# VH-VL binders against Uncharacterized protein At4g14100: the designs that were tried, part 34

Target 1, 181 residues: Uncharacterized protein At4g14100, of Arabidopsis thaliana (Mouse-ear cress) (q67yc9)
Amino acid sequence: DEPVPTPWPHQFHALMFMNYSGDLSMIDLWYDWTNGRNFNIIQEQLGGITYDLEWNNGTSFFYTLDESKSCRSGQLEVGILRPNWLDGAKYLGQQNVSGFLCNVWEKVDFIWYYEDVETKRPVQWIFYTGREAHIMTYEVGAVLEDEKWQAPVYCFNKEKKSLSTKGALSEFKGYKEKAAL
Key: E = the ipSAE of ESMFold2; O = the ipSAE of OpenDDE; V2 = 0.75 times the mean of E and O plus 0.25 times the DockQ between their complexes.

## First folded at step 19 (VH-VL; framework fv_barzolvolimab)

Design y5 (from w5 with light chain Y96L; at its last look DockQ between E and O 0.70; V2 from the best seeds 0.70)
Fold by OpenDDE, look of step 19:
Structure y5 (fold): chain C 181 residues (1-181), chain A 125 residues (1-125), chain B 107 residues (1-107)
Amino acid sequence: as target 1 above (181 residues)
Amino acid sequence: QVQLVQSGAEVKKPGASVKLSCKASGYTFTEYYINWVRQAPGKGLEWIARINPSGGHTYYNEKFKGRATLTADKSTSTAYMQLSSLRSEDTAVYFCARDLKYGRWFGTPGAFDIWGQGTTVTVSS
Amino acid sequence: DIVMTQSPSSLSASVGDRVTITCQASQSVYSYVAWYQQKPGKAPKALIYGASTLQSGVPDRFTGSGSGTDFTLTISSLQPEDFADYFCQQRSNWPLTFGGGTKVEIK
């Protein structure tokens, strides 16, 4: 039998190094299926920090905490990635990646997923968008305190000019549809 | 309103350089890439390069490497493109266009949703 | 570079007509295709992204379809304001490349 991807733990913390054609960022990922929330804290290289807050009810926030106090929000029909979101992915065999022997799966038009054969930890994600994620740390069971999961007040101010749903909502829906399949 | 406003028309001689500007307003400048695209008279669109205004990272079409230089000033929300060693073939309308950086790390790339009005660059002896 | 072969280069149609424009990629670009409309003297306007997702504010008479190498933009019922040039764009590989364009003219 071919190996199957290991379902995500219901709660984990990961630090990822993201490379998008040389545009580098560090992503602090907090996945919390138990409480129906997901958080990506994105530090751009020599740039700012963007907060990507996702709720399983379909609400998403993209915001900054700097002087710009920008926020984009949207309501999607789908929630966060389910633990077994890789189910049905095509097994491609084993490959040595970054010194790790990995099982490799493909979800068509979405992702190549590399998982360490021994530890079952994710090692690398290559997206069809051209983005490449390297999993730097992986802490099963780690949880971010509840107080950190709050979008800032200006994300809820309809009169704030920096708040926008234009463009963001449709793009969120696009990737979610592929990921949820 | 969200818009990109580009600098005025340029007339240059072969071998000269030109620097175009693209001022963003109505949105957070650092949330989008700025792309540069040109269109020769009666021709199609050609992608030149992209800059991330947040950190200054640039990515160039190999065709323009060494001649095109992108910069961005966050304080004025303005992107710039300098094109050197101009030749007649560089005669075109040059557009800047924004491209959303984030959804999630696996988000589907969107379209260039906001464009500048274009800047005509004429290279003639 | 990925070549986007767009066809036809021009077509004549009447208001109310169904119009179809195609783009063929020299290699698979998955679903990472955008479509743009451009009117004379104006910048392109985004219509479709992700091959089939309608850009915000764009009428639903515009439809994008396709995956891999073959893509189609369809205008179900051509309106007077739809006479323009149309371009496809692949966003799968660097450098980004556009189709050659299609001029939709009034018959």
Scores: ipSAE 0.618, ipTM 0.872, lowest interface PAE 1.1, mean pLDDT 91
Fold by ESMFold2, look of step 19:
Structure y5 (fold): chain C 181 residues (1-181), chain A 125 residues (1-125), chain B 107 residues (1-107)
Amino acid sequence: as target 1 above (181 residues)
Amino acid sequence: QVQLVQSGAEVKKPGASVKLSCKASGYTFTEYYINWVRQAPGKGLEWIARINPSGGHTYYNEKFKGRATLTADKSTSTAYMQLSSLRSEDTAVYFCARDLKYGRWFGTPGAFDIWGQGTTVTVSS
Amino acid sequence: DIVMTQSPSSLSASVGDRVTITCQASQSVYSYVAWYQQKPGKAPKALIYGASTLQSGVPDRFTGSGSGTDFTLTISSLQPEDFADYFCQQRSNWPLTFGGGTKVEIK
């Protein structure tokens, strides 16, 4: 009788430490299924901040708030991860990770997901790209104030260097379309 | 127009060093990794290293670690690679190429979508 | 290091021919393969990423397929501008590695 992964709470905040072959970042993840939005605020080690703002209607923004005022925007056919996005994941058994005994699942072409057996909290997830995200805090029910979800005005500029529609969609294809559907 | 413009050809003697530049324009320099790749005459492509211009983090192919040094200057949007203790087998065309750092949920890697024109380094006695 | 074994190393073809180039990875790289075209004296140009996704601005006569260890680039009807070298690249593991290349020559 294999365990099933716990659906994500409809709203939570997690602080994540991410390691990509020594390229380190701290990420604030604000997940808000209730309002159809998902925000990764990515602070690079000794570097800048990238804001990854995703809406369930498929609107996607990657922007900065520094002097560069950069924004990469797209309209995609898929929205944010559903709370039950791990449905159908392949169970891989138990593994001790960072001193936590975890159940481990694989969502093909996306992620390996590690959940604490005792508390049912996420401990770690490893993307197929090799990025390892360690969950440092996990605040169920936390909600980011609505005004913080507003993309800056330069994300809506007609004269921005736009991505092609295919380029933007292709960029998100794979992990989201295969895992979220 | 998005482009990477590299420094001119170099002729060096064995044991010397070379420092190559790669000037980015038309995009936000810190939103992409810069990778360095070389191609020896008649040979395939070989990845050397990458730099994250945002914080300066570098990651090297072990074959080049200790000889290659990557730096980036955010104020001029320019990446640099220094290769020391040059040998005749280092004769190659050296390319810089950009690589998008983030997609949604850090998903499927793209290609190196923009490459510099290449810099020929010739090492001969 | 993941070895990308690309074949053939060269081929001769005429305009209008269908051309197929393969790459085999020494271990699974999932779908994390890119394909590049390189003309003599020029930098590589990206054609395909994610094994099958076409780069913006690349003609749809180029098709990529495969997953795991076996990957294929197909040119459905070869055009004069397609005579070039072609390289696969795996993006799954560090160091990033390229196939040995395939030279597509005019017959």
Scores: ipSAE 0.795, ipTM 0.877, lowest interface PAE 1.0, mean pLDDT 89
ESMFold2 (binder alone), look of step 19: mean pLDDT 92; pTM 0.944

Design y6 (from w5 with light chain G50A; at its last look DockQ between E and O 0.75; V2 from the best seeds 0.68)
Fold by OpenDDE, look of step 19:
Structure y6 (fold): chain C 181 residues (1-181), chain A 125 residues (1-125), chain B 107 residues (1-107)
Amino acid sequence: as target 1 above (181 residues)
Amino acid sequence: QVQLVQSGAEVKKPGASVKLSCKASGYTFTEYYINWVRQAPGKGLEWIARINPSGGHTYYNEKFKGRATLTADKSTSTAYMQLSSLRSEDTAVYFCARDLKYGRWFGTPGAFDIWGQGTTVTVSS
Amino acid sequence: DIVMTQSPSSLSASVGDRVTITCQASQSVYSYVAWYQQKPGKAPKALIYAASTLQSGVPDRFTGSGSGTDFTLTISSLQPEDFADYFCQQRSNWPYTFGGGTKVEIK
């Protein structure tokens, strides 16, 4: 039988190094299926920090905490990734990646997923967008304190809604649709 | 309103350099890439390069590497493109256009949704 | 570079007509295709992204379809303001590349 991807723990913390054609960032990922929330804290190289907060009820926030106090928010029809979102992915075999022997799966037009054969930890994610995520740390069971999950007050001001929100949310929706297959 | 406003028309001689500006307003400058695209008279669109205003990272079309230089000033929300060693073939309307960089890191890229009005660059002897 | 072959280069149509423009990529670009409208002396305007997602503010008479190598922009019922040039763009690979354009003229 072909190996199947390991379902995500219901709660985990990961640090990721993201490379998009040389545009580098670090992502502090907090996945919390138990409480129906997911948080990506994105540090751009020599840039700012963007907070990508999503709830399983479909609400998403993209905001900064700097002087710009920018926020894009919206409601989607889909929630956060389910733990077994990789179900149905096509097994491609094994490959050595970053010194790890990995099982590789593909969801067509979405992602190549690399998982360490031995530890079952994710090692690398290559997205069809060209973005490459390198999993730097993977801490099962780790949970961010509840106080850190609150979007800032200016995210709830209707007059500050950005035109970019729809685009960002559309991308997110598309991703989730692909992941949900 | 969200807009990109570009600098005025330029007339240059072959071998000269030109520096175009693109001032952003109505949105957070660092949330979008700035792309530069040109269009020769009666021709199609050609992508030149992209800059991330947040950290200054640039990505160039190989065709323009060594001649095109992108910069961005966050304090003025202005992107710049310098094109050197100009030749007649560089005669075109040059556009800046924003490109959303934050959505989901795995999302499908959107379109260039906001464009500058374009800057005509004429290279002639 | 990925070549986007756009066809036709021009077409004549009347108000109310169904118009179809196609782009064929030299290799798979998945769903990473955008469509733009451009009027004389103006910058391109985004119509479609992700092959089939309508850009905000764009009338729903514009539809995009396709994946892989073959893509289509359809105007279900051409309006007077729709006479313009149209371009496809792939955003799958560097460098981004555009189709050659289609001029939609009034018959």
Scores: ipSAE 0.555, ipTM 0.856, lowest interface PAE 1.3, mean pLDDT 91
Fold by ESMFold2, look of step 19:
Structure y6 (fold): chain C 181 residues (1-181), chain A 125 residues (1-125), chain B 107 residues (1-107)
Amino acid sequence: as target 1 above (181 residues)
Amino acid sequence: QVQLVQSGAEVKKPGASVKLSCKASGYTFTEYYINWVRQAPGKGLEWIARINPSGGHTYYNEKFKGRATLTADKSTSTAYMQLSSLRSEDTAVYFCARDLKYGRWFGTPGAFDIWGQGTTVTVSS
Amino acid sequence: DIVMTQSPSSLSASVGDRVTITCQASQSVYSYVAWYQQKPGKAPKALIYAASTLQSGVPDRFTGSGSGTDFTLTISSLQPEDFADYFCQQRSNWPYTFGGGTKVEIK
């Protein structure tokens, strides 16, 4: 009776333009359910690059590759978003978004999701935090080379792991628990 | 150990400006926002503004826009707030505080987890 | 601006008491509320974020609950070190705003 959101393809690449009240970034999202991994590569406007690397076994890294060699790491109970993570989302009807007619869903405490009715491609998603992602490209079936998925060695030194695990674990717990609905 | 260490107390006349500093240590300065919050004597907490030290983006509470200016110096891991056109009601303790920029799926907001010790600014004629 | 109305403004309690502090937001802030403890002359200390998630190192006698507009901080068995001021904060919309505070005093 109402449209069902299209499950995410098992592998895709999306280029996203993110706007957080003027704090702008470009993000490469590599989603790879087949290999149990998810990667956001975040270029901040006039700033650095943050790598957000997530594994389905719950291992999580946020790191930089510049001279700061920063890494936050953690181990969580829940893995990456599953392809059908929008199951049970609340349908809100249709809206025109930038010349695309979209079906709109809400996943409580997480996201508003806009999907083009004709192509079934995501057009936009707006996080509850107020971050707005505009999907600029969407390449179904794209795969990032395995070598690019390896966290740097400094994510594994004991001092960094101890500090990063504490902060990363807390935030991942909240995010994962809500998204599982 | 993670800490934010703020500059010392200031006494100013109305109409003057003050520039407060907040030096970060024990963590990667660009991985967190820096917020400024004030507390007038016997009063509650009031958020002033936030800076992203990575690119310098700022967002101001409209109440302070035009008077407050946030900057950050990555080479010294130091955030600054300048407050101009001071008035007696600006007498307060001024805190800097950090919050994490990114979590999984651009996650839910955390608390301000580390605060500086505060800087007392007194504005009197 | 989202107004956070915190109650009570003050309360007196004995060690061992159960204490409940509430905050009401003027519009939905989802679950994006943090709670802080502040002792005289000190900076605030984070207790709870995301309405109910306990900050690391905070005793489990502190619990947070609520979503939408109504939020509660509960201290299940008050300890001597818990006599302090408590503030809620919404993190949903600009500007971030705090409740007016609750002073918890020894009876």
Scores: ipSAE 0.753, ipTM 0.859, lowest interface PAE 1.2, mean pLDDT 89
ESMFold2 (binder alone), look of step 19: mean pLDDT 92; pTM 0.943

## First folded at step 20 (VH-VL; framework fv_barzolvolimab)

Design z1 (from w2 with light chain S31N; at its last look DockQ between E and O 0.57; V2 from the best seeds 0.74)
Fold by OpenDDE, look of step 21:
Structure z1 (fold): chain C 181 residues (1-181), chain A 125 residues (1-125), chain B 107 residues (1-107)
Amino acid sequence: as target 1 above (181 residues)
Amino acid sequence: QVQLVQSGAEVKKPGASVKLSCKASGYTFTEYYINWVRQAPGKGLEWIARINPSGGHTYYNEKFKGRATLTADKSTSTAYMQLSSLRSEDTAVYFCARDLKYGRWFGNPGAFDIWGQGTTVTVSS
Amino acid sequence: DIVMTQSPSSLSASVGDRVTITCQASQSVYNYVAWYQQKPGKAPKALIYGASTLQSGVPDRFTGSGSGTDFTLTISSLQPEDFADYFCQQRSNWPYTFGGGTKVEIK
């Protein structure tokens, strides 16, 4: 039988280096399935920090904590990725990536997923958008303090800015099936 | 309202340089890429380059071979494009357009959803 | 560069007509295609993104379809305000490239 992707731990922390055609960022990823939340803290190279906070009930926030006090929020029809979201992915074989021997899976119209054969840690994520994420750290069981999962008060103003990311989710085939409860 | 307002028409001689501006308002300037697109008379659209106003990262269409230089001023929410060594073929309407940077799981968030009104650049002897 | 071959270059239609414009990519661009409308002297206006997602505020008579290399913009019932130029765009690979455009003229 072909190898299957390792389901995500219910809670983990990962630091990622993201390359998007030279546009570089560091992403602090906190995945917390137990509490139904996911957090991407995105540090742009020589730029600001963007917070991408998403909840399994479909609520999402994109905000900054700088003087701009920017925030976009919205309600999506889908939640966060399930631990087994890679189930059914197409196995592409093994490949050496960044010095790691990896099993490679393809989730059609979404991602090529590289997992270290030995440790079962994610090594690299190549999104169909061209973004390449290099997993720099992977800490199973790590949990971010509850207080840090709170969107800022200005995200809850009466005048809410629409979250235009809804359409982005529709670009991934089967996202609802794989991400939603 | 969300808008991009561009500088006025330019008339230049071959070999000269032009610097166009694109002022953003109604949204957080650093939340979107700014793209530059041109359209020659009666022709289609040509993508020139993109800048990330947050950190200043730029990405260029190789066709322009370094003739285009993008900059952004966060303090004024203004993007700039300088085009040097102008040729008659550079005669076109130049647009700036925003492009959302982030979507869930880093998907492509959409299209160029807001455009400037365009700046006509005429290069003639 | 990815070439977006758009067809037809022009068409004549009447109000109420069903109009179909196609773009063919020289290689797969998945569903990273946008469609724009442009009226004379104006900037392009986004209609569709992600090949099939309607831009906010755009009438639902506009529909986008396709994946991979073949894409279609359809106007189910042409309205007077729909006479314009239309462009497809691939957003899969650098540089972003546009189709050659389609002029929709009144018959």
Scores: ipSAE 0.823, ipTM 0.916, lowest interface PAE 0.5, mean pLDDT 93
Fold by ESMFold2, look of step 20:
Structure z1 (fold): chain C 181 residues (1-181), chain A 125 residues (1-125), chain B 107 residues (1-107)
Amino acid sequence: as target 1 above (181 residues)
Amino acid sequence: QVQLVQSGAEVKKPGASVKLSCKASGYTFTEYYINWVRQAPGKGLEWIARINPSGGHTYYNEKFKGRATLTADKSTSTAYMQLSSLRSEDTAVYFCARDLKYGRWFGNPGAFDIWGQGTTVTVSS
Amino acid sequence: DIVMTQSPSSLSASVGDRVTITCQASQSVYNYVAWYQQKPGKAPKALIYGASTLQSGVPDRFTGSGSGTDFTLTISSLQPEDFADYFCQQRSNWPYTFGGGTKVEIK
């Protein structure tokens, strides 16, 4: 009998350590299904910070706050990951990861997902791109203040910079309750 | 206009080094990786290495590790590749090409969507 | 290293023909395959990524398909401007590798 993956809580904050073949980063993930928004704040090792701000209406911003003041924006057909985005994932059994016994699932063309058997918390996920995220903190119910979700003014300059009709994960099709997958 | 402009052709003797440049314009330099790829005459494409211009992290094809060195200068939006101990087999056109670092949930990185025009390196006599 | 075996190495076709080029990976590369067109004396141009997603600005007569180890690029109605070399690339595993290329000549 296969275990069922735990749906994501509607609001949480996670700190992630990301390893991409030695290219390291720390990521603050603010997930807020209640308000239809998702924020990845990506600090690269010895590098800059990229802000990935996503809205459930498909609005997507990737921006910096350094002197470059860059913003890549787009309108996608799908929103943020829904809490039950692991529905239909392929179960791969159990594995010890970083001292945690985990149930492991695969979401085709996206991710391998590792969930602690005892606590039901995410421990690790490995993207098909080869990026390995280790979940360092997992704060269920945490909410980032509304004003922090505001993209900077230069994301709204009306120029056609970084227009994305496809998005980075464009293999997702159509809308399902305004959520990706 | 988004483009990568590479340095001019080089003629070298065996044993020498070459340093190639790749100047980016029309986009935010640190939001893309820069890859180096070569093509020997009448041959296919061979990936050499990749640099993350943001922090300078590099990843090399083992075939070139120890001979190839990638650097990037954020102030000039320019990537460099130095190839040492040149041999006649290194005669090729050398391209730089970019690919996007981040999309939603770190998904498929896409293709190398913009390429430089190529730099011919000839190693002889 | 993952070997990308591309076939055929060369072909000749008439304007309007349907052309099919294949790549086979030595192990699964999932859908992390891109296709490029290269005209003589020029840099490669991206056609397709993610095995089947058409790059912006590329005519829709180009289609890609496949997953795992077997991949196909199809030109549904060959045009005179499609004279070029075509390459597949995998980006699933280090080092990234390209197929040997297919020269398409119009007769």
Scores: ipSAE 0.773, ipTM 0.867, lowest interface PAE 1.0, mean pLDDT 89
ESMFold2 (binder alone), look of step 20: mean pLDDT 92; pTM 0.945
OpenDDE, look of step 20: ipSAE 0.787; ipTM 0.902
ESMFold2, look of step 21: ipSAE 0.760; ipTM 0.860
ESMFold2 (binder alone), look of step 21: mean pLDDT 92; pTM 0.941

Design z2 (from w2 with light chain S92Y; at its last look DockQ between E and O 0.55; V2 from the best seeds 0.74)
Fold by ESMFold2, look of step 20:
Structure z2 (fold): chain C 181 residues (1-181), chain A 125 residues (1-125), chain B 107 residues (1-107)
Amino acid sequence: as target 1 above (181 residues)
Amino acid sequence: QVQLVQSGAEVKKPGASVKLSCKASGYTFTEYYINWVRQAPGKGLEWIARINPSGGHTYYNEKFKGRATLTADKSTSTAYMQLSSLRSEDTAVYFCARDLKYGRWFGNPGAFDIWGQGTTVTVSS
Amino acid sequence: DIVMTQSPSSLSASVGDRVTITCQASQSVYSYVAWYQQKPGKAPKALIYGASTLQSGVPDRFTGSGSGTDFTLTISSLQPEDFADYFCQQRYNWPYTFGGGTKVEIK
């Protein structure tokens, strides 16, 4: 009788308003399981843009396109979140959030996830780091053009660091697969 | 080559202000938060405040709110902390320290991985 | 403020000993604890984050464990260079707070 969290669509775009104790940002999330890729484009309030580009083969880039030409790259043992990553989440009941009645789940060491009861759309994500994402738009089936997924050349000219998979995402009950569990 | 280099020791009278600097090198300044932490002689560590150098957003420990002011200058990769209305119990070593802003899915409550060498502030009459 | 209570405040051990330091939070901080080493006259050095993830470049004789309110730092085989103070830090809620420290002395 417990509601089951809706698996993520294989492709979608969400615009998120992120609040981290007053440190504000707007984030374009492009999720593309079909092509094994995930993109968070993070515009900080009065600040710069950070591009977080992740591939299902474990390649990970955090870069800027400004004059700093920054890129932090690495190779992880796991890929992007799979559509059913909410499997095994702990149901916490229902709450009203910003005028939406939501089912709420907890994925330990990651997120509190709020889904509208009627539409099954995500409304809010609260990350364990204290970041609160408010889902402003949710466009199922949206696809970002392939050209936009290209990391800049300076991500490839640098010595790569091996990234640990022992973070919050890699520790979910010990499941370790190409995609994050 | 990644380092935070802090300004030199300060001796102040009660009631004065001090402005400390923390110059970053060897990394992209705006990719990390800068935190300020102090350690009184023979005591533990106390977190003061944090600045996001990208847009200048600050968050203060309530204990220091109204007395501490953090700024950052992106053109020189330098963070600053001003502490006003000094008193003898403000005598401490003041550190700046960085932590990474973004990991996958906004995780990564990482440690403060690089610290400045510390600046001693002595407040005495 | 979340209080982090460390124990013991000091300990003496021989090279090769297994050393355990504990840290107790006044409320759940989930896994959001870091551990630092500080040698006399120097800035702290990060050892562990996320309760159990080893910082890059830190020897694997250091291990962290725990979640919620109870956390442990273990040095599996103490080395001469491990003489130092050790601090836990919670990174879950503002303000970030540190434990009172543990002085590890080599016998």
Scores: ipSAE 0.814, ipTM 0.884, lowest interface PAE 0.8, mean pLDDT 89
Fold by OpenDDE, look of step 20:
Structure z2 (fold): chain C 181 residues (1-181), chain A 125 residues (1-125), chain B 107 residues (1-107)
Amino acid sequence: as target 1 above (181 residues)
Amino acid sequence: QVQLVQSGAEVKKPGASVKLSCKASGYTFTEYYINWVRQAPGKGLEWIARINPSGGHTYYNEKFKGRATLTADKSTSTAYMQLSSLRSEDTAVYFCARDLKYGRWFGNPGAFDIWGQGTTVTVSS
Amino acid sequence: DIVMTQSPSSLSASVGDRVTITCQASQSVYSYVAWYQQKPGKAPKALIYGASTLQSGVPDRFTGSGSGTDFTLTISSLQPEDFADYFCQQRYNWPYTFGGGTKVEIK
């Protein structure tokens, strides 16, 4: 039998190095399936910090905490990735990646997923968008304090008609089929 | 409203340089990529390059490497493209267009959803 | 570079007609295809992204389909404002590339 991907822990913390054709960022990922929430804190190289706050009910917030106090929010048709979101992925065999022997799975039109054969930790995620995520740290069971999951107040005080950016978040609805959610 | 407003038409001689501007308004400038696309008369669209206004990272079509230079000024929400060593073949309408940076699960097939009105660049002796 | 072969280069149609435009990629681009409409003297307007997702504000008479190498834009019932140029775009690999365009003219 072919190996299957290890389901994600219901709660974990990961630090990722993201390379998008040389556009580099560090992503502080907090996954919390138990509480139905996911948080990507994205530090761009020599740029700002973007907060991507995701809720399993489909609500998402993209905001900054700098002087711009920018916030985009929207309702998506999909929630956060479920622990077994790689279910049905095609096994591609083993590859050496960054010094790790990895099992490799593919979800077509979405991701190549690299998992360390020995430790079952994710090593690398290559998205079909061209983004390459390198998992730098992986801490199972780690939880971010509840207070840190609150979007800023300016995310809630914008009139519906003035939110020209709401439509942008809705563009991500199409990922449901890719993740088999 | 969300819009990109580009600078006016340019007429240049071969070998000269041109610098075009693209001013963003109605949205947070640093949250989107700015792409540059050109269209020669009666022809299709050609992607030139993209800049991340947040940190200034750029990615170029190899065809334009060495001749195109993208910059962005966050204080004025303005993107710039300089094209040097101009040739007659560079005669075209040049567009700037925004592109989403982030999406759920880091995926974004997306589209260029907002475009500038275009800038005509004519290169003639 | 990925070549997007768009066909036909031009077509004549009447109001109410069903119009189909195709785009073939030189290699698989999965679902990373966008479609644009362009009117004379204007910038392109996004219609479809992700091969089949309608851009916000675009009428539902526009539909995109396909995956891999073969893609289709369909206008179910052509309206007077739909006479324009249409372009496909692959967004899978660098550099982004566009189809050659299709001019939809009045019959």
Scores: ipSAE 0.778, ipTM 0.905, lowest interface PAE 0.6, mean pLDDT 92
ESMFold2 (binder alone), look of step 20: mean pLDDT 92; pTM 0.942

